# VH-VL binders against TBC1 domain family member 23 (TBC1D23), part 25

Target 1, 182 residues: TBC1 domain family member 23 (TBC1D23), of Gallus gallus (Chicken) (q5f415r38to219)
Amino acid sequence: QLPADLRAKVWKIALNVVGKGDSLASWDGCLDLPEQSIIHKDCQELIDRLSVPEDEKSVLLLDIESVITFYCKSRNVKYSSCLGWIHLLRPLVHLRLPRSDLYNCFYAIMNKYIPRDCFLKGRPFHLFRLLLQYHEPELCSFLDTKKMTPDSYALNWLGSLFSYYCSTEVTQAIWDGYLQQA
Key: E = the ipSAE of ESMFold2; O = the ipSAE of OpenDDE; V2 = 0.75 times the mean of E and O plus 0.25 times the DockQ between their complexes.

## First folded at step 15 (VH-VL; framework fv_imvotamab_arm2)

Design b4 (from a1 with heavy chain Y104F; at its last look DockQ between E and O 0.71; V2 from the best seeds 0.70)
Fold by OpenDDE, look of step 15:
Structure b4 (fold): chain C 182 residues (1-182), chain A 120 residues (1-120), chain B 112 residues (1-112)
Amino acid sequence: as target 1 above (182 residues)
Amino acid sequence: EVQLVQSGAEVKKPGESLKISCKGSGYSFTSYWIGWVRQMPGKGLEWMGMIYPDDEDTRYSPSFQGQVTISADKSITTAYLQWSSLKASDTAMYYCARLDYGEFGWFDPWGQGTLVTVSS
Amino acid sequence: DIVMTQTPLSSPVTLGQPASISCRSSQSLVHEEGNTYLSWLQQRPGQPPRLLIYKISNRFSGVPDRFSGSGAGTDFTLKISRVEAEDVGVYYCMQATHFPLTFGGGTKVEIK
């Protein structure tokens, strides 16, 4: 586990985002997606769970909402609460990064560590089922009888880089090791 | 030594496709942006776009959005600029350059340039 | 887009005399994090551009001390204290604070 004061620097290096600069420089700052209210709600909930000084909450909220909004616009993807992005952002928010770094780290994680098409009925979960069938055939059969597809229980884990069910501290410890192995 | 080496001059006809290359060496290719700059004959420099090879994040100037495609192959430390259908107006010198955007915001080094001539 | 306006378009200079080039941006180039990504480039005849100055006033490695940059906000200046024959070429200012990145129109420095 990394010392808290070094975590931001090490993660930036590990994610190779030091050279990226301000990715949001082209953004007009408009928070106007069709699902903006949902984004805002989820961001607010994240902020409410954090131990952040009251005078910093508004700025932090704007930063994380901007990160998600810009990501959606730039990638032409739709935000959904079930994707687990808020949980991905949680350990990053604790680093107290500038908005530019926050976005770059988020983008890097989404690009490098989250499987492609990681949504309900996505391809990764078909592959996961095959792996489960191979390694744990009895369990796979049992889940099939219950009509439980992998995306029903694994999306939260894979889509959040295992942060969904873990505390921030545990997630940070996991990511300390995981990001440095890349 | 940090350097960018571009592919050779191209002579093409309108309507033809083209892909030119820029190979980086002497530095961590995936840790810097590669930008493309157009210079029409006797004219100034125009930023076209850039790519971050590590995650293939790509940015375009509005003037060139949809007109060209920027890509990279980090396995061979090479960036590309391509046209699906060239126009006579695409005749120009094209430069690639490394952008250290994280700290300095400068272009260095520059490739030697690729001259593209499009004529009937 | 940020418009970068350079003046003059042409600067004929006697050897050993100083030259000054102005670059004005249509908006402030101060980034919210405090940096100003204004650079100066030199392009000699038949050569690719070369970096001279970055972040307004920092000389790049290998750049002679006769080159200096100054300015703030929207107004920037490149100065050559004593023009030499090798300084002939076109000079460009460039901003990287805002997307898209934009260049000035260029200033041609030539010997009288």
Scores: ipSAE 0.846, ipTM 0.925, lowest interface PAE 0.6, mean pLDDT 95
Fold by ESMFold2, look of step 15:
Structure b4 (fold): chain C 182 residues (1-182), chain A 120 residues (1-120), chain B 112 residues (1-112)
Amino acid sequence: as target 1 above (182 residues)
Amino acid sequence: EVQLVQSGAEVKKPGESLKISCKGSGYSFTSYWIGWVRQMPGKGLEWMGMIYPDDEDTRYSPSFQGQVTISADKSITTAYLQWSSLKASDTAMYYCARLDYGEFGWFDPWGQGTLVTVSS
Amino acid sequence: DIVMTQTPLSSPVTLGQPASISCRSSQSLVHEEGNTYLSWLQQRPGQPPRLLIYKISNRFSGVPDRFSGSGAGTDFTLKISRVEAEDVGVYYCMQATHFPLTFGGGTKVEIK
């Protein structure tokens, strides 16, 4: 697997965000969205699951909450827990990126790999289900009996692949295949 | 050769819409910001905003937020600056420029400019 | 917004003599990572701007060595050691450390 000091650089290249720079420079730093308490709660729950020193958790919490908050402000979107953004952020957090790099990677994934206007019951994730049914019908049938939607496990699946495989080429190929079918 | 080529001069009336273009060639278009800069007649340079074409991340100077739309079509390596309703005060030269915001903080190259004239 | 103040507004100069242009920012241009994203541009009459200097003192490719940049923090200087006829135009400083990106008001260099 990649050495820890090289992992961030490889993923920034794979997501094509090296040229974006300090993308948080335009933000006033205010965590003042109407839904801020929901954002904070979800971020806290993610942080609580991490195996990091306690003094690093407060910095990481601020980083993650800042990323979500600025994304919502920049895109004029409202956050909700059902969007599954925490699952997408989890593998990025494992990269231990500086806050601006974390935001750039998150933005790239959201805008290149997640269909615009998508909600968990949207048409793009129904296409993902149809492709899953074609390639893995027994798994798809099992997931249906557990009432798991394609939107929910697609985001979790992508997050898990980032953290478990660590291969930039394999991760990009899987992301490309998944989202190019949307 | 790395270059940015802009659409030609425009003469418009107040209230009309306009979309001008900036086509990049000779480099990885999706790996750099494209910025837009206004120069009013006889005046200095004003940064209007920028876009990262690969993921469409778009930023505006507060002075121009809500007054223009910046967009890009990476499939044809082209960025756009757009007005829904032109004003006479929009008469200016408009430049696009490639911005290396990640490493050097510079604009290079610059487009040749698009003169927009808004008058009755 | 970071205000970039250039002096002088106009610099008439005898051919072959030096010119010096000052740029002062309303806040430090040192980014938290340590770099200072201060650039100098040249705009010849009827032409688009052209990059001369980046990160205070680095000469861009193809820029003659008569152009040099210096400074730190909030105070920056562009020098032309021997002005040539082709150096006529307006010179701008520009900062990319802070958002929004801002330019100085310009300094017109002309042969007297």
Scores: ipSAE 0.557, ipTM 0.803, lowest interface PAE 1.7, mean pLDDT 82
ESMFold2 (binder alone), look of step 15: mean pLDDT 93; pTM 0.949

Design b5 (from a1 with heavy chain L99H; at its last look DockQ between E and O 0.73; V2 from the best seeds 0.00; counts 0 for: pae E 2.3 > 2)
Fold by OpenDDE, look of step 15:
Structure b5 (fold): chain C 182 residues (1-182), chain A 120 residues (1-120), chain B 112 residues (1-112)
Amino acid sequence: as target 1 above (182 residues)
Amino acid sequence: EVQLVQSGAEVKKPGESLKISCKGSGYSFTSYWIGWVRQMPGKGLEWMGMIYPDDEDTRYSPSFQGQVTISADKSITTAYLQWSSLKASDTAMYYCARHDYGEYGWFDPWGQGTLVTVSS
Amino acid sequence: DIVMTQTPLSSPVTLGQPASISCRSSQSLVHEEGNTYLSWLQQRPGQPPRLLIYKISNRFSGVPDRFSGSGAGTDFTLKISRVEAEDVGVYYCMQATHFPLTFGGGTKVEIK
């Protein structure tokens, strides 16, 4: 586990975002997606769970919401609460990064560590089922009998880089090791 | 030594496609943006766009959006600029440059340039 | 887009005398994080551009101390304390604070 004061620096290096700069400089700052209310709600819930001074909450909220909104616009993807992006952002928010770094880290994680098409009925979960069938055939058969597909229980884990059910401290410890493997 | 080496001069006709290259060496290719800059004959410098080779994040100037395609192959530390259909007005010198957008915002080094001539 | 206006367009200078180039931006180049991404480039005849100054006043590696940059906000200046023959060329200011990145129109430095 990394010392708290070094975590931001090490994660930025590990994610190779030190030289990437301010990606949101190309954005007009408009928070106007069709699902913006959902984005805002989820961001607000995240902020409410954090131990942040009251006078910093509004700025942090704007940063997080901007990161998600810009990501959706730039990638032409739709936000959904079930994807677990808020849980990805949780450990990053604790680093107290500038908005530019927050986005870059988020982008890097999404690009490098989250499987492509990681949504309900996505291709990764078909592959996951095959792996389960190979390594745990009895369990796979049992789940099939119950009509439980991997995306019903694994999306939260894979889509959040294993942060969904973990505390911030545990997630940080996991990410400290995982991000430095490369 | 950090350097960018660009492909040779091109002579093309209107309507033809073209892809020019910029190979980086002597530094971590995936840790810096590569920018493309156009310089028309006897004119100033124009920023066209840039690419981050690590994740291929690409940004374009509005003036060049849809007009060109910027790409990169990090396995051979090379960036590309391509046209699907050249115009006479595309005649210019094209430079690639390493861009430290993150910390200092400067361009260094620059490639030697690729002269593209488009004429009937 | 941010418009970068350079003056003068041409600067004939006697060897050993100083030169000054102005660059004005249509908007402030101060980023919200506090940095100002203003650079100066030199382009000698028949050569690619070369970085001289970054972040307003920092000389890049290998750049002679006769080059200096100053300014703030929207007004910036490049100064050459003693012009040498090798300084002949076109100089450009460049901003990287706002998207898209933009260059000044260039200032041609010549020897009288």
Scores: ipSAE 0.775, ipTM 0.905, lowest interface PAE 0.8, mean pLDDT 94
Fold by ESMFold2, look of step 15:
Structure b5 (fold): chain C 182 residues (1-182), chain A 120 residues (1-120), chain B 112 residues (1-112)
Amino acid sequence: as target 1 above (182 residues)
Amino acid sequence: EVQLVQSGAEVKKPGESLKISCKGSGYSFTSYWIGWVRQMPGKGLEWMGMIYPDDEDTRYSPSFQGQVTISADKSITTAYLQWSSLKASDTAMYYCARHDYGEYGWFDPWGQGTLVTVSS
Amino acid sequence: DIVMTQTPLSSPVTLGQPASISCRSSQSLVHEEGNTYLSWLQQRPGQPPRLLIYKISNRFSGVPDRFSGSGAGTDFTLKISRVEAEDVGVYYCMQATHFPLTFGGGTKVEIK
């Protein structure tokens, strides 16, 4: 367990982003993707569910939208709501990081802990399937009958599983343990 | 001892490919950017780009975007600079340097340099 | 891109005398968080660059105290209080506040 006021520092160390610096410096700040309205809508929905002061919500909205936008531009990835990125961002937002640190943490999670094949290429994720069969055999069988591959649901599940279904406090505790296993 | 050791000098012809290396030791390789700097004969220093080996975040100077590829293999603590098709104008000394792009903004240490000569 | 202008281009000095190198940037090098990421490098003949000074005035480990840096905003100076034979080479300023990272054109220090 970690004291709440130190969690942000521990996560930056565990994600190894302390030394990355101002990673947004190379970006012109333009929020002009074809899918920008979808990004904005999803970010607004996340912010609306947060218990933060109203005067902070506008700044936080811009931070989150900027992070998603620049990540998509940097990686040549098209955003869609079904990617589950909002669920990964929710516990990071509660760390109250500056925008560049938020981006660095998000980038590290996306590129170190979420397999590229799961969201960039649709190759089967056999290890995730074996773990699912061990723990939830009836669910795994059901998903097979619906012709859903492990990689089609692993991104939303393995990388964001507890964020999607759990409170922020539980999600942060799970991520604290998960990141310390590296 | 913190050091960067670069691959040896190269003599190439126009149109050939090349990949030069920079091996880091004596520090946490994944916790710093590695930058590449070109020095043309008799000229000053030109920043080409950098990579953060831990997550492969890569940035290029606009002057070099699309002309070279920067990569790293953190399992062997090595960064790379590569060309798909060399030109005679690529004749230069190439340095790698560890960069703290976070709080301090310095380049230290520098590799010894790799001289690349491209001529017919 | 941030242009870094160094003067003089060449600084012949008598052994034991001071040398002073100026670096001007086309824009302020003060980062939004307050630091100024201006460094000075030395390149001796036939050698790679070597870090001397970072964040305007901080001497890097192992750098002799005859090297000092000063300045603010857009104007910066490297001084060598008593030039020694080993100080011959080219000196570069470099900024890391703005993207892309840029170097000055260099100042050659020679013994007359």
Scores: ipSAE 0.478, ipTM 0.762, lowest interface PAE 2.3, mean pLDDT 81
ESMFold2 (binder alone), look of step 15: mean pLDDT 93; pTM 0.952

Design ko1 (from a1 with heavy chain W33S Y52S D55S D57S Y101S; at its last look DockQ between E and O 0.04; V2 from the best seeds 0.00; counts 0 for: pae E 19.9 > 2, placed apart)
Fold by OpenDDE, look of step 15:
Formats: C-alpha cells, sequence, structure tokens
Structure ko1 (fold): chain C 182 residues (1-182), chain A 120 residues (1-120), chain B 112 residues (1-112)
C-alpha cells in the first residue's frame, strides 16, 4: 500500500497520464445529455458520502459530472448507473486531482482496465461464463440452474475495477498493487 | 454527517390532526427523495410513500393514498407526514428514510422514528 | 403490488453458526436500467432499520463482511456466515424496482 501523499503521483505514472494535456479544454462544458439527471444524481451521491469540505463540494461535483459527461459525449456512449463508473471515480476523487488529471486517469482506467462492451449481456460476460465453466464447472452449473448469468454479478466487479464491493481504502490498496503491475 | 432527525413522540386522540417532521442534514436535500415507512406495534415495515423535494412530487402506496399527506419544505430541508383525522389504527412507529438509488445503498440513512399513539 | 416473501419467519441460531434468509419476489426485480433494487435491512430491538445490503450483494459502509447478499431476478438470499450476539433482530428484504415499494414480512434472528 502506497503512502497517501504519493498515491496520486504513482497512479498518474502507472496510468501514463503524466504530462497529458487537458482533454476538456476545448469542451463547451454543457451538461445536457439525455441521462444527465441520472449522472448528476449519481455524482451528487458520491460527493455526499465523501469527507470533503462543504465549500469544495460544488466544485468537485462539477468536476466529476463533467468528466462523466465529456467521456460519454466524446466516446458516444450512454451513461448508466449499473456500469459502476461512479465507483471507478471514487478512489480517484480521493486523490483531489485537478479536473484534467481526473479525466485522464478515468479515461486511462476505462481504456486499459475495463473490458470493452462491459455492460449487461456484454461479450466479456459470455467469455467469463466459458472460463467459469472450465475452471469451476460445478459452480457454473449451479449458477445456470439459477439462471444467473455472469453479468448479473460480475459486471459490478469488472466494470468498477473491483471497487464496487470495496471501501475506498481497500480499493486504494488493490489499485496500488494492480496499477503498478501494468 | 448525513442524518435524518424526526420530531418527537405524539399522543393523540381519534379525529385529531397531526403533522410529524423529518429534517435532513449533511447532504443536498433536494437531490434525494424522502420516504415514509410505518411499523405498527410488533409488525413489519410498510412503505407509505415518498417525496422528491426538488419537484415536490409525491408518490403513495395504494394502501395509504388519501390517508396521509406527504410534503416537504426545502428551505428548511424538512419532510412531513400528516393526517387530517387520526384513527386508533394509526398507532405506530413512523420512520423517514432517504432514498439513495445510487452508490452506497437504497434507504440510508433512517430517522430515529416517531412514535404516534392514538387512543381515546 | 410486488409481494416479497421471506423465509423463514424465525431463525434461531447458535452463536458462531451461519444463518440464511430467503426472499422471493412475485415478479422480477430487474429494473429497465439494468439494476436490481433489492436491499436487506436489519432492525435490532428498539432501533430503526439499518441498511445492510443494497442492489442484491453490495455491503453498505460499516457492515461486517460476515453479511453477504446474493440472488437474481426473483430469488434472493441474505447470509450471515457467523452469527454474533449483536446480529439479533429482524431482517427485511425490500424491493424498490417497482412501485409501490414493498418489504418482506421479516425474519427474526435470535440466539438459541
Amino acid sequence: as target 1 above (182 residues)
Amino acid sequence: EVQLVQSGAEVKKPGESLKISCKGSGYSFTSYSIGWVRQMPGKGLEWMGMISPDSESTRYSPSFQGQVTISADKSITTAYLQWSSLKASDTAMYYCARLDSGEYGWFDPWGQGTLVTVSS
Amino acid sequence: DIVMTQTPLSSPVTLGQPASISCRSSQSLVHEEGNTYLSWLQQRPGQPPRLLIYKISNRFSGVPDRFSGSGAGTDFTLKISRVEAEDVGVYYCMQATHFPLTFGGGTKVEIK
């Protein structure tokens, strides 16, 4: 586990985002996605649970909402609460990064560590089932009898880089090791 | 700290009106709905309804529709549950709870509860 | 209305032993957005309900790891791996996928 004061630096290095520019600099800043209300709500929920000074909450909220909104716009993807992006952002938000770094880190994680099509009924979960069938056939059979597809449980894990079920502290510890091994 | 503080216990007679309160603090009040839950003595939990403070939109359980009124005052971050005419059968513990459909739960936090006793 | 059926009604458990509570919904609790709004609540004697698990299997902050939730669709389970004295109380499942929100009838966990 990294010292808290070094975590931001190490993660930025590990994610190869050091020296990258502000991807949002040319963005008009419009928060107007069809699912914007959901994004806002989820971001607000995150902020409300953080130990952040009250006077900093509004700025932080705008930062994380902007990060998600811009990500969706730039990649032409739809936001959903079930994807676990808020959970990905949670440990990053704790680093108290500038918005530019926050986005760069988020983007890097999404690109490098989150499987493509990581959504309900996505292709990664078909593969996961096959792997499960091979490595844990009894468990796979059991889950099949219960009509539990991998995306019903694994989406939370994979889509959040294991942050979904973990506290921020535990997530930080996991990411400390995981990001440095890349 | 996010918390809901409810008004104190009430002792009323049948036919009387009552309005109990639930004050939220430590969070953006308008960003979350407040639900009311009834628990009769020795019984389970019953969802009565909820209000979205931002729009003041209210939804009721069919069982409680027309029986109670849920409202909110955003200026003081307080939600209300009120009866126009209490019945003995309204005797129960009433909880308010913040509806969190995102990260970290669903109903959280809960108020400490308000005991309402209606007797002749 | 969605009917939430909990079993058993009462679960006497020896300290240190596991407990399991089942919750079955009359309809699927998978929301159109893909989430399943199934939560588990704990109510200790004389206290308000406390959130334990949300969205089937997510432990709320501060909840011990001996608590776990599982399930999908209409069948859900709360497990306590090792029951402790402080775990005594009534447990409720709740669905918030469909209006009106509904609770299970509750399961009383007590020590033998």
Scores: ipSAE 0.000, ipTM 0.524, lowest interface PAE 14.2, mean pLDDT 91
Fold by ESMFold2, look of step 15:
Structure ko1 (fold): chain C 182 residues (1-182), chain A 120 residues (1-120), chain B 112 residues (1-112)
Amino acid sequence: as target 1 above (182 residues)
Amino acid sequence: EVQLVQSGAEVKKPGESLKISCKGSGYSFTSYSIGWVRQMPGKGLEWMGMISPDSESTRYSPSFQGQVTISADKSITTAYLQWSSLKASDTAMYYCARLDSGEYGWFDPWGQGTLVTVSS
Amino acid sequence: DIVMTQTPLSSPVTLGQPASISCRSSQSLVHEEGNTYLSWLQQRPGQPPRLLIYKISNRFSGVPDRFSGSGAGTDFTLKISRVEAEDVGVYYCMQATHFPLTFGGGTKVEIK
């Protein structure tokens, strides 16, 4: 378990983002994606569930929306609630990072642990798909009819379980463990 | 104004190399992929491939894999389409287009086209 | 590869009358996240293609409301309610739901 201020420093070191610049500095800040209303709704739901003073919520909402919007624009990825990005952002938001650090940490997590585009199956998960087919063929068939990849529902399941059953402190401790192994 | 401006028409002989360009302006270049589309004389449109300029990650149609090289230089907001050895059958109009909203989107805007003529 | 089949190949129309163009895909264009990335393009003579309709039925900015798109799954239609002289050209459907991206063969709209 880490003290809160040290946790932010340790996470930035483990994600190799210490000293990285503000990737958003040249961005015009326009929140104008076709799916922007979905992004806004998901971000609003995240901040509504935080124990944050009301006067801080508007700034935090803008920061989270900006991070998601800029990532989608810069990486050419279409946002969807099914991608589970809110679950990845939740522990980062609790670190109380400046927007530039929030983006850099989110970007590092996405590139280290999440496939960059959604067209490709993750190599670590194709065996998982075969095990599902062998043990739970009806579930596997259902997931195929919805065209869900194993990495998309595995990530969403983990994030949902941690968020539903775990406090923020426990969730951060789990992430501390993941990152300290790097 | 969001624009894609392509390099001018080319007249080449079989076996020569060629690199044509597509310069984006009026938008964040690294926020969108650039695709390349071929239109042979009197024919329809064929998607050749695309590049995500931030990562320089490329993806090719199977029909064009190994036949062309797609690249980008994000410092000058320019994408490229390149042949190492042209064939007469490469005579066509080549368009670049921006893929709106990432890989799952639609093409807007389109460049004006670069006519490539390959003949002896 | 997803085959996109357009009919008719040529659509001669009288000015002011409607035109209808069909596009059929070899499999469903509904993406895993639920959207259908079916677009319609127009290519006027001597010009690059331009976007008319995206995600089946959404009219792109600056496109006249006489253009409309409809359909679902594998069957899609572009309609021009009252054809004008400027509507002459070749129309293409395009899918971006599946790799690789593919176009229909085109439908030439011309004034008879």
Scores: ipSAE 0.000, ipTM 0.457, lowest interface PAE 19.9, mean pLDDT 77
ESMFold2 (binder alone), look of step 15: mean pLDDT 93; pTM 0.949

## First folded at step 16 (VH-VL; framework fv_imvotamab_arm2)

Design c1 (from a1 with heavy chain E103Y; at its last look DockQ between E and O 0.52; V2 from the best seeds 0.00; counts 0 for: pae E 4.8 > 2)
Fold by OpenDDE, look of step 16:
Structure c1 (fold): chain C 182 residues (1-182), chain A 120 residues (1-120), chain B 112 residues (1-112)
Amino acid sequence: as target 1 above (182 residues)
Amino acid sequence: EVQLVQSGAEVKKPGESLKISCKGSGYSFTSYWIGWVRQMPGKGLEWMGMIYPDDEDTRYSPSFQGQVTISADKSITTAYLQWSSLKASDTAMYYCARLDYGYYGWFDPWGQGTLVTVSS
Amino acid sequence: DIVMTQTPLSSPVTLGQPASISCRSSQSLVHEEGNTYLSWLQQRPGQPPRLLIYKISNRFSGVPDRFSGSGAGTDFTLKISRVEAEDVGVYYCMQATHFPLTFGGGTKVEIK
């Protein structure tokens, strides 16, 4: 929906990250988490799927891996491939942001748009079931009959801000509208 | 006018908890880091930490990490500094200040300061 | 941590005469982007600090032109061309290039 050349600017404004600056400045740059190999693998896979010049891939890889690693360290959280963070980064990487902005946008999305405790049997999914029961009681009953809890189907949706099942282009279109409504 | 207004002076005993406040007005509160600076009696300025109110990203000086908690309520454009258990050595003037131009930058404006006195 | 060393500790000055304060950092304050985040603060007796200079030499809004900042890398200077009575107080340099943010020890400017 937004012109490609304006998306980065608009998203930064919408996420209100313009005033944050380089959040990684205090970091020593060490990529040494226990799960670093998994992080690296997932980042590499993301880069391999992108249309980026070969000579830019190494820099981009380092930026993405740094973003995730610093996020994990600073927030004292463990990375897992099933969380869908790579899917969140995919549309952001297309904006060709510097590392500082990439992290700020990622952080903002994680904190503003991804529910807390967004994992299996997490609280958000109990709430989701209640909402479903209220708004779509027949559907809720049907899903209960099938023993399908919300976290079994909605974790990928909520944890990725709907990017998990969408192409980058579609995701960007969705986020264009969603971020500007905030 | 851009200004930061801090809560009033506090007199406490060791072991008590305390939470002081800094209310911003006249600017986009969520778009600037708010820092806390300690000044012990007759001493210089010490950076304690800062918070970005929009997403509550918080950074601490290593010297103050685990010693205090910085928080913010953006709905009322207020930042907080709190202690779970005060010490006599916490006696000082505490300033909040807006950090301009991102993570790097300079402090402007400053709050008027909150004097905290901890004594038996 | 970056150590900011100010000299002198005290600067007694006659009204109308110039004053000069030095600030030295233990490491270069030049950021990779090219900016130097060195600022000068004034704290009058009983008042909160006030920003005077940012990025080495830029006067903040409302700051008289008798205040000037200079320097590069690790050596910085604040000058007051003609000290006035209202200039009495403690002056601090501050660096925000490196984490954590650090202040100089302060220089007390007083009238002789």
Scores: ipSAE 0.668, ipTM 0.884, lowest interface PAE 0.9, mean pLDDT 94
Fold by ESMFold2, look of step 16:
Structure c1 (fold): chain C 182 residues (1-182), chain A 120 residues (1-120), chain B 112 residues (1-112)
Amino acid sequence: as target 1 above (182 residues)
Amino acid sequence: EVQLVQSGAEVKKPGESLKISCKGSGYSFTSYWIGWVRQMPGKGLEWMGMIYPDDEDTRYSPSFQGQVTISADKSITTAYLQWSSLKASDTAMYYCARLDYGYYGWFDPWGQGTLVTVSS
Amino acid sequence: DIVMTQTPLSSPVTLGQPASISCRSSQSLVHEEGNTYLSWLQQRPGQPPRLLIYKISNRFSGVPDRFSGSGAGTDFTLKISRVEAEDVGVYYCMQATHFPLTFGGGTKVEIK
């Protein structure tokens, strides 16, 4: 719904990060977490799936790994692959943002829209189902008929804002609509 | 119109805790960093750190890391600077200022300052 | 940390005459995206600092046109074309290109 050349600007406005600046400037650049090899592997898998020039892949890999690493250090969070962060980053990296903007957008999404413990508790998923019924009652009724629980579809959808199951173009269109409502 | 109003002067003894405040009004509080600046008596300005109230992203100057706590409550448009145990060397004027970090690189406006006196 | 060195430390000046303040940084203040985040602040006696100039040479709203900024890279200058009594105070340069943010040591402008 948005022209591709304007999407990055609109997303930064919607996430309220336009004027936030270079948040990575305070980081020493060290990729030295105990789980760093897992972070690297997950980032490499994401980069391998992207259709980008080979000379851009090494820079982008460093950007993504830096974003995850600094977020874990600044928030004192232990990384694991099951958190789904790669799926949240995928639509953002397609925008070709500078590393600082990428970090700021990721930080905003993680801290404003995806509560850390949403993945671990069943109660937040019933809230998600109520919100789904408000917006998409026909889909919710269909899922109930198939006996799919709110936990099973909310965990993958909320934790990744639909990026886990959708193409980059579809995910960006969904996020365009979702972020503009906020 | 746009203003930052700080809490009043404080006289404290070494070892006491203190939390001073900076209330913003007339602008979107969540869309700017709030920075804290120390000015010791007769001295220049020292940047202490900053917070982005919307997501509570908090950065400290290396000289002040671990010495103070910066926080914010966006529901009442207020930022805070806090000491767990004051020292006599903490005697200074403390300013808050709104920071545009990354586009213009400026502090505007500044609060009126909070004088903290720590004496034994 | 980026060291910001101001000269002179004190600038006594005759009313109506110009004043010139230098600020040197220990590293270039040009950010990777091309802007230079160098500001000038004025602190009148007993007052909080106030913004005068941003991004080297842009006057902030309400700042008289007798204040001007110039420079590039590591060398910057604030000029007051005709000093008035209200210009007495301490002037600071400040950089926001690098972390941590740092101030110059200050230059006191006073009337002879």
Scores: ipSAE 0.232, ipTM 0.677, lowest interface PAE 4.8, mean pLDDT 81
ESMFold2 (binder alone), look of step 16: mean pLDDT 93; pTM 0.950

